VH-VL binders against p55155r1310to1479. Designs and how they scored, part 4

Target 1, 170 residues: p55155r1310to1479
Amino acid sequence: SVCKVQKNQIRTFDDVLYNTPLTTCYSLIAKDCSEEPTFAVLSKKTEKNSEEMIIKVIRGEQEIVAQLQNEEIRVKVDGKKILSEDYSAHQIERLGESDIVIELPEGEVRFDGYTIKTQLPSYSRKNQLCGLCGNNDDESTNEFYTSDNTETKDIEEFHRSYLLKNEECE
Below, E stands for the ipSAE of ESMFold2; O stands for the ipSAE of ESMFold2 at other seeds; V2 stands for 0.75 times the mean of E and O plus 0.25 times the DockQ between their complexes.

## First folded at step 4 (VH-VL; framework fv_cosibelimab)

Design s47 (at its last look DockQ between E and O 0.89; V2 from the best seeds 0.00; counts 0 for: pae O 4.0 > 2)
Fold by ESMFold2-Fast, scan of step 4:
Structure s47 (fold): chain C 170 residues (1-170), chain A 119 residues (1-119), chain B 112 residues (1-112)
Amino acid sequence: as target 1 above (170 residues)
Amino acid sequence: EVQLVQSGAEVKKPGSSVKVSCKASGGTFSNYAISWVRQAPGQGLEWMGVIIPIFGTANYAQKFQGRVTITADESTSTAYMELSSLRSEDTAVYYCARGKYRGSAFDIWGQGTLVTVSS
Amino acid sequence: NFMLTQPHSVSESPGKTVTISCTRSSGSIASYYVQWYQQRPGSAPTTVIYEDNQRPSGVPDRFSGSIDSSSNSASLTISGLKTEDEADYYCQSYDSSTHWVVFGGGTKLTVL
């Protein structure tokens, strides 16, 4: 199962496509919402009205932030910029000048500065995923689950529940 | 603009537990690292643990493993630190502190909560 | 399970330069950022250096940080020493494998 985020549009793990305007505040894209989370994927726009994204991946051992700098992917691990020669030591692969893959405990996140693809086995975390990518429950419905596990058909309410607004963003 | 506001001073008996709260005022902390740091009278800074509220998994210093529990409630922008099996040596000022990521500099500190453990 | 070791105390005269070391017992000092905090009696700590060598707004350029991989240590240097610099100084770093934040034991700076 694959969730794709690009151009203010999300295709969920259950293959539901919807539009939602991403902001300069982080939004929770996908997370292991079990009792002991193992990963979370967050993203935000670099600036208002930009298609360019910043991604933050939190996994048990590390926080990884990636974004484009002068058309080249820049990666920080726990706040520290790393060189591409060190990517493999952090379970990150460079597939091109601006294309990387970040390994998750069960799956991966591929990022090129504009598109985020999160790939997970559909059976591994069935009904334990949350975020804008959906719950990966093999049910393609128009019902979405907010961060407090309440069903909604309102995309704005759905998105707002996963938006991490703070003093640094709009 | 953003402040971390902690609960008030506590006086506890040995063997009891204490739960201190830390609320973000004027903003949220869901995607920040929230640490708990204590300082006994006349002693140095001692890191206890950290949580990133949006992630939910807390990590603890070896010394406090099994005695400390750090949780967060994103809906109220409040982090909690519960310390059990209290001893007189746990008498200290307990701070919550915000960082941009695990291991970053703390840019905002709570005012501190004095916990006194006495018989 | 690493430690950051600082000298317990350092002293120097006004106008001189003092350097406080912070030595990492396990793992490379350069693998993770080092922060430095200043704490005066009765107050919460404040950051004087972050990410090895950066200064927050309002911290004078007399404060500088450096990393020496050969000695596996970080240093805080304060030049043009003033009596108001008298305080306890703490280094802090991290280890991703344990997720532990560690403070050094602290150094009491006396300006005499």
Scores: ipSAE 0.541, ipTM 0.818, lowest interface PAE 2.4, mean pLDDT 87
Fold by ESMFold2, look of step 5:
Order: sequence, then C-alpha cells, then structure tokens
Structure s47 (fold): chain C 170 residues (1-170), chain A 119 residues (1-119), chain B 112 residues (1-112)
Amino acid sequence: as target 1 above (170 residues)
Amino acid sequence: EVQLVQSGAEVKKPGSSVKVSCKASGGTFSNYAISWVRQAPGQGLEWMGVIIPIFGTANYAQKFQGRVTITADESTSTAYMELSSLRSEDTAVYYCARGKYRGSAFDIWGQGTLVTVSS
Amino acid sequence: NFMLTQPHSVSESPGKTVTISCTRSSGSIASYYVQWYQQRPGSAPTTVIYEDNQRPSGVPDRFSGSIDSSSNSASLTISGLKTEDEADYYCQSYDSSTHWVVFGGGTKLTVL
C-alpha cells in the first residue's frame, strides 16, 4: 500500500484521509517501529505558508535529505550535496529534473517537492509501522495511535505526538 | 539554551560495565545525531559511535563493536552509552555530543564524565 | 578507514599567524567536510570551523578554514594570535562508506 502526503493532507496506508498542517518542524511520516528499525521518513514545510516540502529519509546507515530548489531536486546524503550522476550509487533514481525515487529495504519513497508517496508491500510491517501514515493494520476506524501507542480520537494530539519541535523551527 | 548534561564520575573495577547518561535540556534531540567521544588522560579525541533517537539504531566504531551499546529514550531526551568488560585503558573522560546529521560538526558537547577503571 | 594527520605542536608569537594542517591518508580530503575543534585544558571541545570554512556564531573572523586538494589536506589558520588561542586543536571528517567519524590526532598550539 501507499501513503500520500500532499497539500496538507495525508492518505494513510489504510486509506484514511485527514488534514494535517505540517509545519517548519519535522514530523514523522512513516517509520519501521520494529525492534530493528530499517527506515524512517520525515518531512517539514520549507516555509510556514508553502505547499513545498523537504523530506528526510533515514535508511540503514544513511540520511537522505531532498528538496526542490529552482525547479530541480537537490539531494544531500549525510549532509553533503550529491550530483544527480551519483544518485544510483546511493539507491536513488532520478525520474526527471524534479522527481526522484529513494529505495527502502522493502519499498520506496517518491518525492517531487510537493508530494511524498511511500510505497510498501501490503504485508510489510503490519502493526509495526508508526507515524502520520498510520500502522498499516487494515482498519480505517482506529488509525490514530500516538507515538507511545496510545489510541486517540484527537487528531491534534496525534499530530503533536509525531512533531519534532526544536529551537530552530515553529 | 540547549545543553547536554551527563551523569557523574564513576570508579569501576576491571571486568565490570559502566553506563553513562546524557540528557538534553532546553530542547528535544530526537532528530539529531548523538555521538559518544572519549578522551584518555593526555590523549586525543576518539569517536565511539552514534545514534539518531527518532530512528533508534546505533552505529559503532570498529574498535568498540561488541563492547559498547548506545541507546536513547525519547520520552526523557536522554541518550546512554554502556561500555562492558572494562580495562584500565578505558579510563577516560566520556563526552556526548550533538550534531545536526551524521558526519556533521558537533554543535553541543556535554560536560564530560570521568570513568576511572582501577582495582 | 583513513587517518587524519596533524602536527603534534605549533607555536607562534602574539599578533602573528599560524596554520595547522590536517592531511588525509587515503581518499580525497574533499570527499567530505572538515570540521575544527578547540579544546582548552579541563574543558570540552568547541567547534571553531564547520563544513570546511564556516564559522559558528561567536567565533572571531581571524579563525579560517580551507581545503587544498593538491596536498590532500585541510588547514586551520588563526591570524592575530592572542594568548587565549592557546589550546589543543582537532580536525574531524567522516567516512561515508563506513559511517565513522574520524578525528585527527590533535595539535597543541602555544602562543609564545
């Protein structure tokens, strides 16, 4: 299944649609929350009133950050910019000037500056995923589990539990 | 202002283990790289390993693989380093340090924790 | 996997300029950023240069960093030396293949 983040909306792995006002602080979009995590996907807005996002993918021993700059995707691996001819060495595929695919251990993340699509196999990490994309449990009525695995019907509490505030963001 | 506050000095016997804590105050550390660096008396800096708390998996320098365990508790904004099978050459000041990403400069250092290994 | 080699010590008079080198043993010095730390006795290190040549807020502009690909080295340059600059200095880089942080051996700066 697919989790899609676009225009301050999220459609979860379990096909639940809700509004989430992402901020300039990173939020946890999707993560392998098993005892041996293999990936995490985070995102923030470039500016408070923008639809444009920055993504961070933590995968194995690497941290990949991407954003659209001047109509071209720019990618940093472990904080250092890489050129598009080097993408394949980092399991990144360029689909166009502004569209990339980042491999995950089982699946992928597609990003174009405005839309994040996280694709995982339907059997992958059942009930062991966490984040704003939900836990992939085939239930559309109990998708809201906070970061401490507490069920809530309060969507603001759900958002806050995955928000990574720090001294540099609002 | 964000600070890293470490647990107090320890005196340990050879063959035992030590666990040093590193608490972030004035901010969260979940999406930062938290490294452990030690310095033996009169010697240089030696990197031991790193964790990104939101991810939860640590990476270790080869020298310490199998002897060191680095963990983090996001709810308390505290990282831990546990070093086992202590030897006299493990006597050192142990620092935690925060960076914005893996490989970045460390923008905040803890005050250091002296661990003395003596019989 | 690679080593960073620094001179063990350097010295210079107040008001003069000193340069501390940091030479990478294998692979290119430009393959990743070089950071520089100052450590005074009894204190934790502090960053004086990051990402090759950037200064954190509060670090005087007489501190500068540079990369020389022809000698496969980085340099920390301190102009207008002051007594307060007397400290140990460490360079640091990162091996993206092993994901290890690598420190240089350190340089003791004495201001005569």
Scores: ipSAE 0.651, ipTM 0.874, lowest interface PAE 1.7, mean pLDDT 89
Fold by ESMFold2 at other seeds, look of step 5:
Structure s47 (fold): chain C 170 residues (1-170), chain A 119 residues (1-119), chain B 112 residues (1-112)
Amino acid sequence: as target 1 above (170 residues)
Amino acid sequence: EVQLVQSGAEVKKPGSSVKVSCKASGGTFSNYAISWVRQAPGQGLEWMGVIIPIFGTANYAQKFQGRVTITADESTSTAYMELSSLRSEDTAVYYCARGKYRGSAFDIWGQGTLVTVSS
Amino acid sequence: NFMLTQPHSVSESPGKTVTISCTRSSGSIASYYVQWYQQRPGSAPTTVIYEDNQRPSGVPDRFSGSIDSSSNSASLTISGLKTEDEADYYCQSYDSSTHWVVFGGGTKLTVL
């Protein structure tokens, strides 16, 4: 199963499509919300007027931040820029000038600056996933659980619960 | 404007535990790294561990593995450090500090919490 | 695992320049960023240099940081010394194998 984020739309792991206006604040896209989390995927817009995004992947003991600059993906691991020749040492694969794949414990994230595709096995973390990509429970009607695990039909409430506002964004 | 406010000084007996709180105000800490650093009297800085609250898993210096527990409550923007099996050598000022990622400089420090372990 | 070694103390006169070294025992100093903190008596530390050579806003430009790969060390340089610069200074880096933050032992700067 795949969750896709692009152009202010999200298609969840359970194939539910909705519009969400991502902002310059990070939003939680997908996370292992079990007792022992193994990954989190966050994203924000680079600017209010852009479809270009910055992705942050927290994976085990590493934090990976990537964004498109000058037609090439630029990657930082734990805050330090790395060169594309070192990507494989960090379980990152370059597929072209603007495409990367970031390995997860049970899946992967593909990112090209404009589209985030998070792919997990269909059996993985059933009902233990959280974020804007939903909980991967095979039920389209039970996809909208807020960050405090409360079911809602209000997409704006759902989105707001995963928005990480701070002093540096709007 | 963003501040980390820690709980007050504690006096503890050997063998007991202490739990120090660190509340963020004027900003968020969910996707920041919150570290705990201590300083014994007359000595240098010693890193104890870190948590990224949105992720929820803590990482500890080996010296403290098994004795320290670092947690966070996102709803109150509060991180906690609990140190168990206290000894007189644990007498120190305990700081919380915020960084942008787990190896970064700390851009905000708490005021420190003195923990005195009296024998 | 590695250590960061700093001189125990350094002294210099007002108006002069002092350099505090921070030597990494194993692995390359350049593999991860080095930070520098100032700690005045009775206060929490504050950052004076981050990411090897960057100054936070509010830190005077007489503070500078550098990396010397040949000696496997980082340096904090304070020019135009003022009596207010008298403090303890700590370098800090990262241990990728344990995800530890490692501090140097600290250097007491005395302005005579």
Scores: ipSAE 0.363, ipTM 0.786, lowest interface PAE 4.0, mean pLDDT 87
ESMFold2 (binder alone), look of step 5: mean pLDDT 93; pTM 0.936

Design s49
Fold by ESMFold2-Fast, scan of step 4:
Structure s49 (fold): chain C 170 residues (1-170), chain A 119 residues (1-119), chain B 112 residues (1-112)
Amino acid sequence: as target 1 above (170 residues)
Amino acid sequence: EVQLVQSGAEVKKPGSSVKVSCKASGGTFSNYAISWVRQAPGQGLEWMGVIIPIFGTANYAQKFQGRVTITADESTSTAYMELSSLRSEDTAVYYCARGKYRGSYFDYWGQGTLVTVSS
Amino acid sequence: NFMLTQPHSVSESPGKTVTISCTRSSGSIDSYYVQWYQQRPGSAPTTVIYEDNQRPSGVPDRFSGSIDSSSNSASLTISGLKTEDEADYYCQSYDSSTHWVVFGGGTKLTVL
């Protein structure tokens, strides 16, 4: 199953489409919410009125950040820029000038600066996913679960529960 | 302005445990890792471990694994470091530090907490 | 595991330039950012250089950082030395495959 984020819209793993503009603060897109989390995918806008995004993937002990720079994807691992020749050493693959794939423990994230596609198996031995992409339980209901596992129909409340503010963002 | 404020000095006996707090203010807590670094008198800086609040999980330096527990309470923007089975060699100033990139760059430091272990 | 090696002490006269090295024992110095912290007696460390060569606001331009891949080292250079620069200086880097954070042993700078 696939979750897609682009143009202020999210299509969840359970194929629910909803509208929610990202901000310049990171939002938690998808996370392994099991007892021993193995990954998290976060995203934010480069600036308030842009559709261009920055992606952050936390995988084990590594932090991977990717964004467009001069029409080309730049990648940083743990805050250090890496060259495309080093991508494979970090389980990252370049598909084109501005298109990359980051491997997850079970699945992958594809990113081109404007679209995020997170692909996970339809069945997982770990049945606890959380974030704006939903829980991947093959149930398409009108209910969403916030970061404190509370049901809501309010998209703004749902998004706010997964929004990570810092001193630099709005 | 971001500020990290630590709890006050402690005097403990060998074999006991100590729990030091670090409260972050003037910013948000979840996006940053909080590391604990100690410094024995006249010695250098020694990294102990880190908590990543978004995961709620901690990672520790091998030397301290099994003796240190680092926790965080996002509702109060406070991180804690508990060190058990104290020895005289644990006498040190303990610092919390906010880490960008999960502990790789410390942009703000607490004022330090002196822990004295005496018999 | 790896270590970061610094000279234990350096000294220089006011107005001159001093350089403090930080050598990585294994793995490439280029793989991860290097930070430099200044610690005066009785105080918490403060950052003078981050991400190899960047200065925080309020740090004078006399402080600069550099990386030398050929010697697997980072360097902190302080020009126009002033007595207030007298302090301990620590380099710091990391390696997620072996250890999250490693500090150098520290260098005592004396300005005489």
Scores: ipSAE 0.014, ipTM 0.604, lowest interface PAE 7.3, mean pLDDT 84

Design s50
Fold by ESMFold2-Fast, scan of step 4:
Structure s50 (fold): chain C 170 residues (1-170), chain A 119 residues (1-119), chain B 112 residues (1-112)
Amino acid sequence: as target 1 above (170 residues)
Amino acid sequence: EVQLVQSGAEVKKPGSSVKVSCKASGGTFSNYAISWVRQAPGQGLEWMGVIIPIFGTANYAQKFQGRVTITADESTSTAYMELSSLRSEDTAVYYCARGKYRGSYFDYWGQGTLVTVSS
Amino acid sequence: NFMLTQPHSVSESPGKTVTISCTRSSGSIADYYVQWYQQRPGSAPTTVIYEDNQRPSGVPDRFSGSIDSSSNSASLTISGLKTEDEADYYCQSYDSSTHWVVFGGGTKLTVL
């Protein structure tokens, strides 16, 4: 299953399409919400009126941050910039100057600065996922589950429950 | 204005445990890693461990592994550090510190909590 | 797994320049960012340099940081020394294989 985030629009793992503009605050896109989380994918806009994004992937104990710099992807692992020749040592693959793939324990995230594609096997992570990409339960409905696992039809309430606000963001 | 506000000073007996709190205000707790750093009287800074609140996962310095537990409560924007089997050598000021990236810099520090271990 | 070694103390007169070194015992100093913290008596540390050579808002341009791969060390340089610069200074770096943060032993700067 694939979740796509692009142009203020999200297509969930269960193929539900909805509009929700990201902000300059990180939003939780997808996370292993089991008792022992193994990953989280977060994203925010670089600027309020931009479609350009920054992605943050937390994989085990590692933090990977990627964004465009001069039309080329810049990657930081645990706060340190890494060169593309070192990407494979961190289970990151460059597919050209502006595309990367970050391996997850069971899946991958593809990012080009404007589009996030998170791909997970449908058989391994059903019903333990949370975030704006949905729960990957193979059911397409107009109900969404907030961060406290409450059903809602209100997109703003849904997004707000996965929004990580701080003093520097809107 | 972002602030990290820690709980007050504690006096503990050898063999007991202490739990120090660190409340974040003025910013989002979950977006950041929270580290705990201690400083014994007249000594340097010693890193104890870090938590990523959004996961509830923590990593500890080898010296403290098995004796320290770092937890977080996102609903109250509070991180906790619990140190067990206290010895007189654990007398120190304990700081919480916020990091924007796991290996980067600590941009805000708590005011410190003095823990005194005496018999 | 690694240590950051600093001189225990340095001293210099007001108006002059001082440099404090931070040497990494294992692994390359350039592979991970180095931060510098200032701690005055009775206070929590504050950041004066982050990511090798960046200054936080409010830190004077008298403070600068650098990396020297040949000596496997980082340096904090303070020019135009003022009495209020008197403090303990700590370097800090990281190792991704252990996920450990390590502080240098600290340097007491005396301005007299």
Scores: ipSAE 0.013, ipTM 0.590, lowest interface PAE 8.0, mean pLDDT 84

Design s51 (at its last look DockQ between E and O 0.94; V2 from the best seeds 0.72)
Fold by ESMFold2-Fast, scan of step 4:
Structure s51 (fold): chain C 170 residues (1-170), chain A 119 residues (1-119), chain B 112 residues (1-112)
Amino acid sequence: as target 1 above (170 residues)
Amino acid sequence: EVQLVQSGAEVKKPGSSVKVSCKASGGTFSNYAISWVRQAPGQGLEWMGVIIPIFGTANYAQKFQGRVTITADESTSTAYMELSSLRSEDTAVYYCARGKYRGSYFDYWGQGTLVTVSS
Amino acid sequence: NFMLTQPHSVSESPGKTVTISCTRSSGSIASNYVQWYQQRPGSAPTTVIYEDNQRPSGVPDRFSGSIDSSSNSASLTISGLKTEDEADYYCQSYDSSTHWVVFGGGTKLTVL
């Protein structure tokens, strides 16, 4: 299953399409919400008037942050910039100057600065997934599950529950 | 504006456990790294472990593995550190501290919680 | 895994400059960022330098940080010493192999 995030639009793992713009605050895109989480994917806009995104991937004991810098992807691992020659050591593949793939324990995230594609295997249906990409329960529905596992039909409430507002963002 | 407020001082007997809380206010801590650092009287800073609340899986220094459990409750913006099988050498001030990522500098510290272990 | 070694104490007169070193026992000091914390008696630590040489808002420019790869050490330099600078100073880095935060042993700065 694949979840695609691009400005104003999200297509969930269960193939539900909806519109909700990201902000300059991180939003939780997808996460392993099982008893022992193995990954989380977060994203935000670089600035209010930009469609360009920043992605943060947490997997195991690493935090990976990627964004465009001078039309080329810049990657930081645990806060420190790494060179492209070190990408493979961190299970990151460079597909071009502005296109990378970050391996997850059971899938991958592809990012180019404007689009996020998170791909998980079909067997992950039994994992408890959460975030704006949905729960991957093999059900297409107009109902979403918020961060406290409550059903809602309100997209604004759904997004707001996964929005990580802080003192530096809007 | 951002503040980390810890629970009050504790006096414990050897072999017991203690659970210290750290409540964040004035901002969110969900995608930040919350570390626990202790300091025995007259000694240096010693890192115990970290949790990123939105992720949920904690990581610990080797010395504390098996005795420490770090958890977080995002609904109350509170992190917890529980230390079991207490010994007299666990007497220390315990701090929570916030960083923007693992290994980050700590931009805010709690006020500290004194835990005294004595018989 | 590695250790960070600091001198136990340093002292200097008001108005002068002092430098506190932080030496990494294995692996390059430049492999991970170094931060510096100031701790006055009875208080929690506060950051005076982060990411090798950056100053948080509100920290005077008398405080500076540097990395010396040849000695495998980081240094905190405080110029124009004031009595209020008297405190314990700790360096801190990150061990990417163990994923642990590592503190130096601390340095007591006396200003007299």
Scores: ipSAE 0.704, ipTM 0.880, lowest interface PAE 1.5, mean pLDDT 88
Fold by ESMFold2 at other seeds, look of step 5:
Structure s51 (fold): chain C 170 residues (1-170), chain A 119 residues (1-119), chain B 112 residues (1-112)
Amino acid sequence: as target 1 above (170 residues)
Amino acid sequence: EVQLVQSGAEVKKPGSSVKVSCKASGGTFSNYAISWVRQAPGQGLEWMGVIIPIFGTANYAQKFQGRVTITADESTSTAYMELSSLRSEDTAVYYCARGKYRGSYFDYWGQGTLVTVSS
Amino acid sequence: NFMLTQPHSVSESPGKTVTISCTRSSGSIASNYVQWYQQRPGSAPTTVIYEDNQRPSGVPDRFSGSIDSSSNSASLTISGLKTEDEADYYCQSYDSSTHWVVFGGGTKLTVL
């Protein structure tokens, strides 16, 4: 199963499609919300009127941050910029000039600056995922679970619950 | 104004545990790295571990593996450090500190919490 | 699994320049950023240099940081030394292989 974030739209792991205008504040895209989390994927827009995104992937003891700069993807690992020749040492694969794959313990995240594709095996962390990509519970409905695990049909309430709003972003 | 406010000083007996809190205000908490650093009297700084609250899994310095538990509560913007099986050499000031990433510099520090371990 | 070694103490007169070294025991000093913290007695540390040679806003221009790959060390340099610069100074780096933060042992700066 795949979750796709692109052009202010999200197609969830459960094949639910909805509009979500990401902001310059980070939002939680997908996370292992089990008792022992193994990954989290966050994203924000680079600027209010841009479709360009910054992605943060937390994977075990590492943080990977990537964004497009000058039509070339740039990667930081734990806050330090790394060169593309070192990507493989960090379980990152370069597929093109601006296209990368970041390994997860059970899956991967593909990112090109404009599209985030989070791919997980079916039944992996079933009903234990959280975020804007949904919980991967095999239910294709209009019902969503907020960050406090409250079921809602209100898409705005759902979005707000995963938004990390602060004074440094809008 | 970003501020990290820690719980007050504690006096503990050997063999017990201590849990120190660190409440963040005036800034981002959930996606920042919150580290714990201690300093014994007259000694240097010693990193204990780190958590990113929204992720929820901490990682620890080898010396503290098995004795330290670092947790966070996003709803109260509070991180915690619990040190078990206390010994006299655990007497120290315990700081929380915030960084944008796990490997970045600490841009804000708590005021420190003195933990004294004695009979 | 590396250590950062600093001299235990350094001293210098007001108006002069002092340099505090920070030597990495294994692996390259340049493999990750080096930070420098100032700590006065009874206070939490504060950052004076980050990412090798950057100053936070509010830190005087007389503080500077540098990296010397040939000696595998970082240096904090304080020019125009003032009595208020008397403090403990710590270097810090990050070990990418273990994902641990590493501090140097600290240097007590005395302004004579």
Scores: ipSAE 0.664, ipTM 0.881, lowest interface PAE 1.6, mean pLDDT 89
Fold by ESMFold2, look of step 5:
Structure s51 (fold): chain C 170 residues (1-170), chain A 119 residues (1-119), chain B 112 residues (1-112)
Amino acid sequence: as target 1 above (170 residues)
Amino acid sequence: EVQLVQSGAEVKKPGSSVKVSCKASGGTFSNYAISWVRQAPGQGLEWMGVIIPIFGTANYAQKFQGRVTITADESTSTAYMELSSLRSEDTAVYYCARGKYRGSYFDYWGQGTLVTVSS
Amino acid sequence: NFMLTQPHSVSESPGKTVTISCTRSSGSIASNYVQWYQQRPGSAPTTVIYEDNQRPSGVPDRFSGSIDSSSNSASLTISGLKTEDEADYYCQSYDSSTHWVVFGGGTKLTVL
């Protein structure tokens, strides 16, 4: 199962495609919402009208933030800027100057500044995932679950429930 | 402006527990790192642990593992620290503090909560 | 797991310069950023230096931070000392291997 975010579109783990414009506020893309969370993936736009994103991956005891700068992915781990030769020590692989893979406990996140691909094994964490990528329940309906686990047909209500709005972003 | 407001001072008996709250306002809460730091009378700062509220799992200093529970409620923008099996050595001012990342500096601190453990 | 060692106290006259050291016991001081906090009596700490040598807005430029890899230490330097600088000062770093925040023991600065 793969969830793909790019160009203000998202294709969920359940193969549902919809438009959801990300903002300069972080949104929850995908998270292990079980009783013992193991990962969370968040993202925001770098600027209001940009397709370029910043990604934040929370993984166990580490927090990884990445963004494209000057045609090269720049990475912080727990707030420390790290060099590409140190990526492997943090379970990060560079596939080129602008593309990285961040390992998850059960899968991986690929990021190149414009596209986020969250890849999990099939049936991993079935019905225990939450976020804009859906809950991975093998149902391809257009019905969505908000952050309060309420089913809705309103895509804007669904998106808004995962938005981390505050006065510092728009 | 960002503000962290903690619950009031408490007096506790040995063997009991205490739960201190830290309410954030005027800024980002859910994806920031909220740490708890204590300071015994006349002593230095001692880090206890951290939570990123949207993630929900806390990380603890070894000394407090098994006695401390750090939680957060995103709907009220409030973090909590609960310390159990209290001893007289736990008498301290308990601070919450916010950082942009787990390893970053603390840009805002709560006012502190005095917890006194006595018979 | 490493420790950060600071002198217990330092003192100096108004108008002079003082340096407070922060020595890391194992691993390189450069492995992570060093922060410095000021704590006045009865108050919560406040940041005076972050990421080794950066000043937050509102902190006077007479406060500076530096790293010395050869002595495996960080330093906080305060020039043009004023009586209001009298406070406790803590260095802080992050241990990437344990994922813990580590504070130094603190230094009491007396301006006499």
Scores: ipSAE 0.715, ipTM 0.890, lowest interface PAE 1.4, mean pLDDT 89
ESMFold2 (binder alone), look of step 5: mean pLDDT 92; pTM 0.939
ESMFold2, look of step 6: ipSAE 0.675; ipTM 0.877
ESMFold2 (binder alone), look of step 6: mean pLDDT 91; pTM 0.926
ESMFold2 at other seeds, look of step 6: ipSAE 0.465; ipTM 0.833
ESMFold2, look of step 7: ipSAE 0.688; ipTM 0.881
ESMFold2 (binder alone), look of step 7: mean pLDDT 92; pTM 0.939
ESMFold2 at other seeds, look of step 7: ipSAE 0.390; ipTM 0.796
ESMFold2, look of step 9: ipSAE 0.677; ipTM 0.880
ESMFold2 (binder alone), look of step 9: mean pLDDT 91; pTM 0.935
ESMFold2 at other seeds, look of step 9: ipSAE 0.615; ipTM 0.867

